# VHH binders against Growth hormone-regulated TBC protein 1 (Grtp1): the designs that were tried, part 8

Target 1, 359 residues: Growth hormone-regulated TBC protein 1 (Grtp1), of Mus musculus (Mouse) (q9d3n8)
Amino acid sequence: MDPAERAQAARARVPRIDPYGFERPEDFDYAAYEEFFSTYLVILTKRAIKWSKLLKGNGGVRKSVTVKRYVRKGIPLEHRARVWMAVSGAQARMDQSPGYYHRLLEGESSSSLDEAIRTDLNRTFPDNVMFRKTADPCLQKTLYNVLLAYGLHNPDVGYCQCCAQKPGSSAGLRSSLTGMNFIAGYLILITKNEEESFWLLDALVGRILPDYYSPAMLGLKTDQEVLAELVRMKLPAVAALMDGHGVLWTLLVSRWFICLFVDILPVETVLRIWDCLFNEGSKIIFRVALTLIKQHQEFILEASSIPDICDKFKQITKGDFVTECHAFMQKIFSEPGSLSMTTITRLRKSCRAALQAQS

## First folded at step 15 (VHH; from s1 with S102T)

Design t1
Fold by OpenDDE, look of step 16:
Structure t1 (fold): chain B 359 residues (1-359), chain A 121 residues (1-121)
Amino acid sequence: as target 1 above (359 residues)
Amino acid sequence: EVQLLESGGGLVQPGGSLRLSCAASGFTFSDYAMSWVRQAPGKGPEWVSAISRSGSYTDYADSVKGRFTISRDNSKNTLYLQMNSLRAEDTAVYYCAKLEYTGDRPTFDYRGQGTLVTVSS
């Protein structure tokens, strides 16, 4: 078959809407996806069997070497919410706080919080059929509740403050506000449960991630600088390129961090990342970023200007490397090499101090 | 109508070898990942092996890894399972199955009668 014929045939076989409700883009490579999925399906089969056996034996999922290994190999969709709830500690918190979520929703919200959330709702997954206003059930309603509850739960997350900044402030701040709604959206898609989504959001924003979503976003800024240091250590040529052009890492990777790769990487790849993120913590974000950069190091080094660097960093988030989620996940645990929490903690401390000294 | 016809089973001594075949019809064989599943007497179905549509990727249950080899010939619409170093615990009816993904988990569409493999001294 002619490549064109193959492409056409694949397009006819692969649904335009993916299993999570997203419309595939017009330039979607259906043939490549079909090939990928055939391979991935075999992987998923073994994983499904392994997880089934694991979950039948023990009344609960507990952190262990075995669980860590299994999580790195992927959590089947049918078990994903349950495992996330367990390994993140969200289940325990939910169990210890009966009725808490509902009480939050019964509370009085500020008009500013409401407006901010509603604004974000309209921007959240316009390409997802489940988030349309006409959808039944309408996940926008669920998203509203989850974000409202969380805004009330953690008033420091500044959903309200980001809205008050005048339209003219830098593209970067607008991007920060849009990160949490995307995260919450994916949580809702996976859990299909409003309260569980809230508690998982609490786990991510409140415990796993530093203060990414605070008004000062100091945790986010810190981790971007940590990445810069890690790149300097592990990829000195890339660091030299960045330094030579005076490029700020925030320009390149802020969205990666604040969105936890949602809408940046393919859905399945993001979910695999999140599997590990819930289980192992924020270190996973650095592994992913380093892997993307390392894999495309030669390509990045061809850049001759800041716009070119930016374009290349966008391009490295696309294509077969990131679509092949299983191979990608293997790479994030091998390519960056050692990333100890001791090192990350040390770098966070030093980078944070440096940022504070500059302010 | 989807048809899967398994063959090649029989009686073999421990340590022996068998090659199973599955003839597929009624669907585009080359478009589907395929799998072998077995069912021992008194036990539930057990996944044995799977292969991608092109044959580029294969995987195995831990119990058969290193002993069994799955392969396919798309030009002949045929799935194969080479079984070496057979053990008594390999005794089962073997089914070939079309591997599908429905909803949130992989599923096996096996409609054939299967082929009996008996490993006994």
Scores: ipSAE 0.896, ipTM 0.968, lowest interface PAE 0.5, mean pLDDT 93
Fold by OpenDDE, fold request of step 22:
Structure t1 (fold): chain B 359 residues (1-359), chain A 121 residues (1-121)
Amino acid sequence: as target 1 above (359 residues)
Amino acid sequence: EVQLLESGGGLVQPGGSLRLSCAASGFTFSDYAMSWVRQAPGKGPEWVSAISRSGSYTDYADSVKGRFTISRDNSKNTLYLQMNSLRAEDTAVYYCAKLEYTGDRPTFDYRGQGTLVTVSS
């Protein structure tokens, strides 16, 4: 068959709407996806069998060497919510706080919080059929509840403070708010449960990624600087390019961090990343970022201007490398080399201090 | 109608070899990942091996890894399982199955009667 014929045939076989409700883009490569998925289905089969055996034998999911290994190889969709709840500690917190989520929703919310959430709802996954206002069930309602509950739970999150800051800081606040709604959206898609989504969101924002979504976004800024240092250490040519052009890393990677790669990478790849993120913590974000940059180092180094650098960083988040999620995940654990939490913690301390000294 | 016809089973001594075949019809064979599943007497079904639609990727149960080889010929609509170094515990009825995805889990579509493999001294 002619490549064009193959492409047409694939388009006829693969649904336009993916399993998570997202409409595929117009330039979607159906043939490549079909080939990928056929391979991935074989992988998923073995993983499903392995996870089934693990879950039946142990009565529960506990952090262990075995669980870590299995998580890195992917959690089947049927077990993903359960495993995320367990390894993140969200289940334990939920169990220790009976009725807490519902009490939050029964509480009084500020008009500012409500408006902020509603604004975000309109921007969350317009290409997802399940988040449409006409959908039944309508996941926008679920998203509203999760975000409302979380905004009430954590007043230090930028949702609550958007009203108090001066008009000039609006761009940063908008960016922070835009990330959390996407994260919550994916949590809802996977858990299909409001309360579980809330507690997983709490795990991410409250424990794994502290201060990412605060008004000052100090945690986010810190981690971007940490990435810059890691790049300097591991990819000195790229660091030299960035320094030579005076490009700020926030221009390149801020969305990667604040959205946890939602709407940046393919859905399945993001979910695989999140499997590890819930189990191993924020180091996974750095591994992903470093892997993307390292894999495309030569391509990045061809850049001749800041706009060109920005464009290349967008391009490296697309294509077969990121679509092939299993191979990609193998790469994030090999390509960056050693990356300990001790190193990250040390760099966070120094970078944070530097940022505070500049303010 | 989808048909899967397994063949090649028989009696073999421990350490022996067999090659199973599955003839597929009634669907576009080259569009589907395929699997072998076996069922031993008194036991539940056990996944043995799977192969992608093009044959570019294969995987195996730990119990058969290094001994069994799955392959396919899309031009002949045929799936194969080469079984080497057979053991008594490999005794089972072997089924060919279409490998499909329901949206949250892989599933096996069995259509054949299977072929019996008996490993005995």
Scores: ipSAE 0.929, ipTM 0.981, lowest interface PAE 0.4, mean pLDDT 94
Fold by ESMFold2, look of step 15:
Parts: sequence; C-alpha cells; structure tokens
Structure t1 (fold): chain B 359 residues (1-359), chain A 121 residues (1-121)
Amino acid sequence: as target 1 above (359 residues)
Amino acid sequence: EVQLLESGGGLVQPGGSLRLSCAASGFTFSDYAMSWVRQAPGKGPEWVSAISRSGSYTDYADSVKGRFTISRDNSKNTLYLQMNSLRAEDTAVYYCAKLEYTGDRPTFDYRGQGTLVTVSS
C-alpha cells in the first residue's frame, strides 16, 4: 500500500479527538501514531499487570525503591490519579484537611483575581472539546473552581498579582509564562476530580516548584539559571554557543519550566514526566531539559544566530525522540549522568543570590 | 466476524518444547497488537506475552521470560508462541487475543477455544 492510502486508512481508524479530549491537528500523522501506539500498548499491558499485582499487596501506595522503579516505567492511566495523590503527599494533605477545599470556594475573591482567572480560562485548551463552552459537561467551571481555590489558598501565587502587575514586554510572552491554568487543566483531565486536582496542584505549585508562580517568579528564574550552570558543567560546547551569541536561557526554556512541558512535548510524554515529577520532585525537570539538549547537541551547535538558536530549541521538542515516550523516559535517567538534589539545592542558592544582587 | 483459532497444544514432559499457532480471520490482522493469555485449571486468566502490530516490539510475563518467544507472520495472519524449557506450572489452556485499549486500560479480545498444554512426567 502506498503512503497516501496507508495514511487515509489510519485516519479512518484513529479518532479525530484523542483520549484526553484534544482535537488532532490537520497535519497529524495518523499512520505514525498507530505504529507508536501499537508498541506503547504492549508496554502498557505489562505495566497494567505489574501495577495490578503491586496494588493488591498489603496497604496502599507507599514510596519505596520498588514504587520508584514502577513509576519510572510508567503509571497506567487507570491508576494515575491514585498513585499521583499517594506519592506526591497530596493524599495525606487532603485527608488531614476535610472540607477545606470546599470552604475555600465559599470564600470571597477580589475582582482582580476573578478577572485574571477568567482571562486564562479563555486561553486554556481551545482545542479540547471538554473545555469548550458548548461542552456538556464543560470543564471551564471546574478549572475556574480549582484555580480560584488555589489563589485563595496561596495568596503569593501569580493570580494575586493583578493589582500590582505591569504589562510585560509583550502580551504573548506574558501569557506563555503563566502555566498554572494548563497544569490544573491536565490534572482535571486525568483525575476527573476537582478536589484531587486542587491538592495535586498544591503539591506542584506549593512544594515541588519552589516560588515559580509568585509575582517575582524568583524560583522560576533561579531554576533557569541552574539549568544554564548544569549545561556549563555537562555540555560546555552548548554553553559556549549561548555565551557567544549572548542569548538568554529564559528565551529558550521558560515555557518548559512554567508549563511543565504542556503543549511543548506530546501528551503521553508529558504524563510520563509528571509521573516521575510527583514521585521524585523537581530534579526531573532538569533531567528532561538536559536530555533534550544533549541528544540534539550537534544540531544546536549548527546555529549561527539568536533566532536560529531559538528555532532549534523549538525543534528539539518534536519528533520521534520525544514521541516514543518509553524510550525517552529511559534516557532521562541515564543521559544527564549524576544529578542530586544536593547539587540542585547548592546551585539554587548561588543562582538566587546572583539574581538578587543584579536587582 | 472476528475468529481466532489456536493450535499446537499437547502433552509434553518437563523441559520439553511446543510451538503454538493462532490463525486469525475476519479482521485485518496486521492492524492490531496481539497477545497470548493462559488459564490454568481453577485459576484466573494470566497474561503471557504481547507483540506490536508490526512485530517490532514484544514483551513477556516474568514467569515465562527467557523461555517463551512470541512472533507473528502478517502475510499468513498467524500469531505464534514458541515455548521452551516447559515446566509443570505452564500447564494451561492458551488463548490468543486481539489486544486493544478500551477506556483507560488495555483489554484482551478472546474469540477461540484455546489450545491445551499439559506438562507432566
């Protein structure tokens, strides 16, 4: 069969709406997706069986060497919410806080908080059928509730910055730097539970991603500088290229960090990254970033200008390397080499101090 | 009408070998990942092995890894299971299944009567 007939046959078999509610783009490669998913289905089958046996053992999900190994190999979708809640500490927080989420929703919000959230709702997943105003049910209200509750729970989050905000250098850049709505949206799609999504958001925003979403975004800026230092240590030719052109890392990777790869990497890959992020914490973000850069080092080094560097950093998030999520996840635990939280904490301290000394 | 016909079972001594076959019809075999599942007397179904639609990726239950090999011939619409170093614990009815993803999990579509493998001295 010729490629056009193969593509048309695949298009007839593969739904236009993916399992998470997203419409596939017009140029989506249905035949490549079928081949990918056929392989991934075999992987998922073994994972489902192994996890079913693990979960039928004594007690619930607890952190362990065994659970870490299983999480790195992937959490089956049927167990993802339960395992995320357990390994992130979100379940414990929710169990200790009966009624708290609903009491937050009864609280009064400012008009500026309400307006900021509603603006982000209009940008969140326009290509997802469940988030359209015509959907029944429509997840926009669920997303509003989770974001509202979180803004009231943690007033330092960026949604409380409307009264003190100044426009950024561009509206498009400012929008791309606010990722909490995309994170909450994914949580809602996976958990199908408003309160669990709130507590998982709290695990990410309040604990795993230190100070990413406050008005100053000091944690986000710090971690982008930490990545720059890790690249200097591990990939010095890339660092030299960046220094030679005077390009700032924030231009290259800000969306990777603040959106946790949502709309950057394929959805299956994002979910596999989040599996590990909830269990092992923020070092996973650095492992992903370093793996993307290292794999494509020769390609990046061909760049001859700042726009070319930016374009190459967009391109390295596409293609089979990231679409084949199981192999990709194996690489993030081997290719960057040693990367401890001790090293990250040390680099965070020095990078934060340097940022504060500048202004 | 999907049809799956298993064959190749029989009585073997421990340490012996068998090759199972599954003839598929009523669907486009090369479009689907496939699996072997077995059911021992008095027990529930146990997943044995699976293979992607092209045959490019395979995997096995821990209990059979290294002893069993799954394969397929898409030109003949046939799934195979080569079983070596057989043990008494491998005694079961073996079914082939179309492997699917339904809702949020993998599912097995069984259609055949299975083929009995008995391992005893």
Scores: ipSAE 0.840, ipTM 0.957, lowest interface PAE 0.5, mean pLDDT 88

Design t1
Fold by OpenDDE, look of step 15:
Structure t1 (fold): chain B 359 residues (1-359), chain A 121 residues (1-121)
Amino acid sequence: as target 1 above (359 residues)
Amino acid sequence: EVQLLESGGGLVQPGGSLRLSCAASGFTFSDYAMSWVRQAPGKGPEWVSAISRSGSYTDYADSVKGRFTISRDNSKNTLYLQMNSLRAEDTAVYYCAKLEYTGDRPTFDYRGQGTLVTVSS
């Protein structure tokens, strides 16, 4: 078959809407996807069998060397919510707090919180058919509830502060809310359960991640600087390029961090990242970022201006390297080399102190 | 109608070898990943091996890894399983299956009668 014929045939076989409800882009390579998925399906088969055996034998999923290994190889979709709930501690918190989520929803919300959430709803996954207002069930309603509950649960999150500040300081608060709606959206897609989504969101934002979503976003800024230091250590040529042009890392990677790669990387790749994120913690974010940069180091080093650098950092998040999620995940555990929590903690401390001294 | 016809089974001594074949018809064979599944007497079905549509990627159950080799010839619409170093525990009816994904998990579409492999001294 002619490549064009193959492409057309693939387009006819692969649904325009993916299994998660997202519309495929116009330039989507259906043939490449079919090839990828055929390979990945073989991987998923073995993983499904392994996880099934693991879950039947044990009264519950507990953190272990075996679980860590299995998580890195991917959690089957049928078990993903259950495993995330278990390894993140979300299940335990939910079990210890019966009715808590519903009580949050029964409480009085501020008009400012409501408005902020509704604003985010309108911009969350416009390309997903399940988040449309006309969808049945309408996941936008679910998303509203999850975000509302979480805004009430965690007052340190930027959603709550919108209630206290006068109308004029609105620009900074709007930026802090960017990302959480996307995270919550993916959680809803995977759990298909409103309350579980809330508790997983609590696990991510409340325990796994630093204060990414506070009004000051100090945790986010810190981790971006930590990445810069890690790049300086591991990829000195890239660091030199960035320094030479005076490029702020926040311009390049802020969305990677705040969205946890949602809408940055392919859905399946993001889910594989999140498998590890829930099990191993925030260091996975650095591994992913470093792997993307390292894999495309030569390409990045060809940049001759700030706009060119920005463009290249967008491009490295696309293509076969990131679509091949299994190979990609193998790379994130090999390419960055050693990345200890001791190192990350040390860098976080120093970078945070530096940021505070500048403010 | 999808048809899968397994052949090549028989009686073999421990340590022996067999090559199974599966002739596929009624669908575009080259568009689908394929699998071998076996069922031993008194046991449930067990996945043995899978191969991607192009044959570029293969995987195996731990029990057969290093001993079995899955392959395919898309021009002949045929799936193969080379079985070496056979053991008594390999005794089963072997089925060829089309590998599909039904939303949340892989599934096996096997419609053939299977081929019996008996490993006995």
Scores: ipSAE 0.907, ipTM 0.973, lowest interface PAE 0.5, mean pLDDT 93

## First folded at step 16 (VHH; from t1 with Y110V)

Design u4
Fold by ESMFold2, look of step 20:
Structure u4 (fold): chain B 359 residues (1-359), chain A 121 residues (1-121)
Amino acid sequence: as target 1 above (359 residues)
Amino acid sequence: EVQLLESGGGLVQPGGSLRLSCAASGFTFSDYAMSWVRQAPGKGPEWVSAISRSGSYTDYADSVKGRFTISRDNSKNTLYLQMNSLRAEDTAVYYCAKLEYTGDRPTFDVRGQGTLVTVSS
């Protein structure tokens, strides 16, 4: 069979909508995708077999060296929600809180909170068929409920949403509110369960991401500076470039951190990162960021201006390096080298102190 | 109509070798990843090995890795399993399967009667 016949056959067999509900672009290479997926299906088969054996020998999922190794190799989609709930602590929180989520939905919201959420709904995943108003079922109401409940659960986040709507608000603050809608949207796509999505959002926003979504966003700003210091330690040529141009790291990476790579990296890659994030915590964000920067160090170093640096940081989140998620995830655990929580904790302390001194 | 015909099984002593074949018809064989699965007496089905549609990627269950080799010849619509250093625990009916992804998991499309491999002294 000639290449044109293979391309036509692949296009007839491969759906235009990906498994998560996102439309494929018009220039999508269906024949290359079929070849990629044939290989990935073998990988997925062994993953499914290995996890089936693990789960049969254990009535529940519990953090261990074995579970960490399996999670790093990927969680099968049929088990992802269950494993996320277990390793994140969200299952335990939900079990301790019977009826709490539904009582939050009975609470009265302010007009400011309602309007902020509805604005976010209109902008959440326009390229996903399940989030369009014409979908049946339409996930917009599910997303509304999860965001409403979370805003009532954590009023500090609700205040942040109000501030984002005021004249003179920064783009960074609005990005914060947009980030939660994307995070909740992915959680809903994977769990297909409103209450589980709420508790997983609480695990991320309330515990794993230290103080990212408060009005001051001190945790987010701190971790962006921690990345800057890690780059000085591990990638000094890149640090010199940034220092030479006076680049603020928040300009380059704020969406990486606050959206947890949603709409930055391909869906399958984001989900693999989240597998590890729920099990191992926020250190994973630094491993991903350092791997992206290290892999593209020579390309970044070609930059001659701040806009050029920004453009390069957009470009390094695209292409085969990040699309081939299995290989990418292997690299995040090898390329950064040693990255201890002792080092991260020390850097967080000093970076937080420096930021607080500016206020 | 999809058809899969397994052959090459038999009685062999421990340490011996067998080569299984699977003749495929009724579909475009070269478009699909393929798998071997087996079922031992008193046990459920067990995945043995899989191969991508071009043959460029293979993998194996931990219990058979290093002893078994999966291969395919797309010009002959045939899947193979070379089994070396056979052990008593390899005794099973061996099936070839079209490997598919259905819903949220891999699935095995098994159509044949299988071929019996008996390893005993």
Scores: ipSAE 0.801, ipTM 0.955, lowest interface PAE 0.5, mean pLDDT 87
Fold by OpenDDE, look of step 20:
Structure u4 (fold): chain B 359 residues (1-359), chain A 121 residues (1-121)
Amino acid sequence: as target 1 above (359 residues)
Amino acid sequence: EVQLLESGGGLVQPGGSLRLSCAASGFTFSDYAMSWVRQAPGKGPEWVSAISRSGSYTDYADSVKGRFTISRDNSKNTLYLQMNSLRAEDTAVYYCAKLEYTGDRPTFDVRGQGTLVTVSS
């Protein structure tokens, strides 16, 4: 078959809308996807069987060496919400707070919070058919509720404060809010449950991640600097390039961090990352970033200007390397080498202190 | 109509070998991942092995890993299972199945009539 014929045949077999409701782009490589998915389907089969056996027990999902191993190899979609709820502690919090979510929604919200959320709803997944206003059920409504509840639950999150600050400082805050919307959206897609999505969001923003979404975004800025230090340690040539050009890491990786790779990496790859994120914590973000940079080190080092560097960092988030989610996940646990929480904690402390001293 | 026809089953002694074949028709064989599943008397279906559409990737249940080999010939629309070092616990009806995805889980519901493998001294 002619390559063109093969491509056409693949296009006829693969739905334009993916299983999560996203419309595939016009330049989508259907043939490559079929090849990927055929392999991945075999992997998923074994994983499904193993998870089924693990979950047949009445004792629930508990953190263990076995669970850690299984999570790294991926959680089947049918079990993903349940496992995320369990390993993140979200289930326990939900169980300890009966009716809490609904009470939040019954409370009085500020007009500013309402407006901010509604503005962001229109920006959240315009290419997803489930988030359209005409969709039934309409996930925009669900997204609104989750974000409203969380804004009320955690007023320190920039969602509430961005409404109070003057129009000029709005670009950074807008980006932060957009990130949370995307995260909440993915949670809704996976859980198909409004309250569970809220509690998982609470787990991510409130416990797993530092203050990424505070008005000052100090936790986010800190972790970007931590990445810079890790790159200096592990990829000195890349560090030298960045320093030589005086490029700020925030220009390159802020969206990676604030969106937790949503809309940056393929959906399945993001979900695999989140599997580990819920189970092992924020260290996974650094592993992903370092793996992307390390894998494309030679390509990055060819850059001759700041715009060129920026373009290259966009490009490394595309292609077969990131689409092959299983192989990619294997790489994030091998390529960065040793990455202890002790090291990360130390670097966070020092980087945060440095940032505060500069302010 | 999708048809899967298994063959090659029979009686074999422990430690023996068998090669199963599955002839596929009624669909484009080369476009689909394939699987072997087995069902022992009084037990539910058990996944045994799977192979990608091109044959480039294979996987096995832990119970058969190192002993069984799945392969395919797309030009002949045929799936194979080489079974070595057979054990009594391998006694079952073996089914060739089309491997599909429902959106949330893999399925292998489309399968043939099966071929009986009996391992006994």
Scores: ipSAE 0.912, ipTM 0.975, lowest interface PAE 0.5, mean pLDDT 93
Fold by ESMFold2, look of step 17:
Structure u4 (fold): chain B 359 residues (1-359), chain A 121 residues (1-121)
Amino acid sequence: as target 1 above (359 residues)
Amino acid sequence: EVQLLESGGGLVQPGGSLRLSCAASGFTFSDYAMSWVRQAPGKGPEWVSAISRSGSYTDYADSVKGRFTISRDNSKNTLYLQMNSLRAEDTAVYYCAKLEYTGDRPTFDVRGQGTLVTVSS
C-alpha cells in the first residue's frame, strides 16, 4: 500500500482522542504514530509485567533502590497514581490529615483568588475533551476545587499574593498561576481523584519545588541561575554563546521549570519525567534541561541573535528525540554526567545569595 | 473473525528445542504487535515474549531471555517462537496473542486453543 492508503487505514484504527483526553490535531500523522507505538507497546508490556510482580504483595510501595530503577524505566499508567502517592510522601500526608481537604473547600475565598482561578480554568487544556464545559463530567470543577484548596492551604503561593486586584501586578500574575493550573490539570487526569491531586500538588509545591510559586519566585529564579552554572560547567560553548549575546536564561527556560514541561514536551514524556520527579526530586528538572541542551548543542551554537536563540530553544523540545520517551529517559540519566542533590543544594545556596545581593 | 492457530508443540527432553508457529487470519497481521503467553498446569498465564508489527523490536520475560527467540513473517501471516535449552519449568500450553493497548494498559487477545509443550525426561 502507498503512504496515503496506510495513513487512511491508520486513521481508522487509532482513536482521535488520546488516552489522556487530548484531541489529536487535524494534521496528526496517524501512520507514524502507529509505527512508533508498536515498538513502545512491547516496552510497555514488559514494564507492566515487571511492575505487576513488584506490586503483587499487599504491602505499600516504598522508596528503595529497586523502586528507583523501576520508576526510571517507567511507571505503567494503570499504577501511576498509586506509585506517585507513595513515593512522593503524598499518601502519608493524606492519611495523617483526614477530612482536611474537604474542610478547606468549606472555607471562604477572596474575590481576587476566585477571579484568578476562574481566568485560568477557561485557558486550561481547551484541546482536552474532559475539561470542556460540555463534558459530563467536566473536570473544570475538579480543577477549581483543587486550586482553591491549595491557595487556602498555602497562602504564600503566588495565587494569593499575585492575584490582587490592585494596580502594578496585573500583567505578570497569570504566568505563575498558569503553571499551577497545568500541573493540577495533569494530576487530575492521572489520579482521577480530587483529594489525591491536592496532596500531590502539595508534594510538588510545598517540598520538591521550594519557592517556585511565591510572589518573588526566588526558588524559580535561583534554579534558572543554577542551570546557567551547570551549563557553564558541562557545556561551555553554549554558555559562551549566551554570554556573548547577553541572553537571560529566564527568557529561554522559564516555562520548562514553572510548568514542569507541560505543553513543552509530549504528554507521555512529561509523565515519565514526573515519575522520576516524584521519586527523586528536583534534580530531574536539571537532568532534562541539560539533556535537551547537550543533544542539540551544535544546532544551538548556529544561532546569531537573541530571537534565533529563543527559536532554537523552542525547537529542541520537539521531534523524535523527545517523542521517543523511553530512549529520552535513558539519556537524562547518562548524558548530563554526575549531578547530585548535594551539588544542587550548594549551587542553590550560592545563586540565591547572589540574587538577593543584587536587590 | 480474528483467528490464531498455534502449532509445533510436543514432548521433548530437557535441553531440547522446539519451534512454535501461529497462523493468523481474519485481520491484517502486519498491522499488529504480537505476543506469546503460556500457562502451566494449575497456574495463571505468564507473558513470554512480544514483537513489534515490523519485527524490528522484541523483548522477553527474564525467565526465557537468551533461550527463546520470537520472530514473524508478515508475508505468511505467521508468528514464531524458537525455544532452545528447554527446561521442565517451560512445560505449558503456549498461546499466540494479538497485542493491544486498551484503556490504561497492554492487553492480550488470545483466540486459539494453544499448543502443549511438555519438557520431561
Scores: ipSAE 0.826, ipTM 0.958, lowest interface PAE 0.5, mean pLDDT 88

Design u4
Fold by OpenDDE, look of step 16:
Structure u4 (fold): chain B 359 residues (1-359), chain A 121 residues (1-121)
Amino acid sequence: as target 1 above (359 residues)
Amino acid sequence: EVQLLESGGGLVQPGGSLRLSCAASGFTFSDYAMSWVRQAPGKGPEWVSAISRSGSYTDYADSVKGRFTISRDNSKNTLYLQMNSLRAEDTAVYYCAKLEYTGDRPTFDVRGQGTLVTVSS
């Protein structure tokens, strides 16, 4: 068959809407996807069997060497919410706080919080059929509730009241500030449960991640600088390139961090990342970032200007490397080499101090 | 109508070898990942092996890994399972199954009548 014929045939077989409700882009390579998915399906089969056995034997999912190994190999979709709830501690918190979520929703919210959330709702996954206003059930409503509850739960983070900054600030800064809605959206897609989504959001924003979503975003800025230091240590040529051009890492990777790769990487890849994120913590973000950079080091080093660097960093988040989620995940645990929490903690401390000294 | 016809089963001594075949018809064989599953007497179905549509990727249950080899010939619409170093615990009816995904889990619902493999001294 002619490559064109193969492509056409694949397009006819693969639904335009993916299993998570997202419309595939017009330039989507259906043939490549079919090949990928056929392979991945075999992997998923073994994983499903292993997880089933694991979950039947144990009264609950507990952190263990076995669970860690299994999580790195992927959590089947049918078990994903349950496992996330367990390994993140979200389940325990939910169990200890009966009715808490509902009480939050019954509380009085500020007009500013409401407006901010509503504004973000319209921008959250326009390409997802489940988040359309006409969808039944309408996940926008669920998203609103989750974000509202969280805003009330953590007023310091507030649903980035920073959106209240002055009408004139460029559309680009607004998008960077609103990563939480995307995170919450994915949580809702996976859990299909409003309260569970809230508690998982609490786990991510409140415990796993540093203060990414505070008004000062000091934790986010810190981790970007940490990445810069890690790149300096592990990929000195790339570091030299960045330094030579005076490129701020925030320009390149802020969205990676604040969105936890949502809308940056393919859905399945993001979910695999999140599997590990919930289980192992924020170090996973650095592994992912380093792997992307390392894999495309030669390509990045060809850059001759800041715009070119920016374009290349966008491009490295696309293509077969990131689509093949299983191989990708294997790479994030091998390519960056050793990455201890001790190292990360040390770098966070030093980078944070440096940032504070500059303010 | 989708048809899967398994063959090649029989009686074999421990340590022996068998090659199973599955003839597929009624669908585009090359478009689907395929699996072997087995069911021993008194036991539930057990996944044995799977192969991607092109045959580029294969995987195995831990119980058969290193002993069994799954392969396919898309030009002949045929799935194969080479079984070496057979053990008594391999005794089962072996089924060829179409590997599908429901959106949340892999399924083996479309399968043949099976072929009996008996490993006995």
Scores: ipSAE 0.917, ipTM 0.977, lowest interface PAE 0.5, mean pLDDT 93

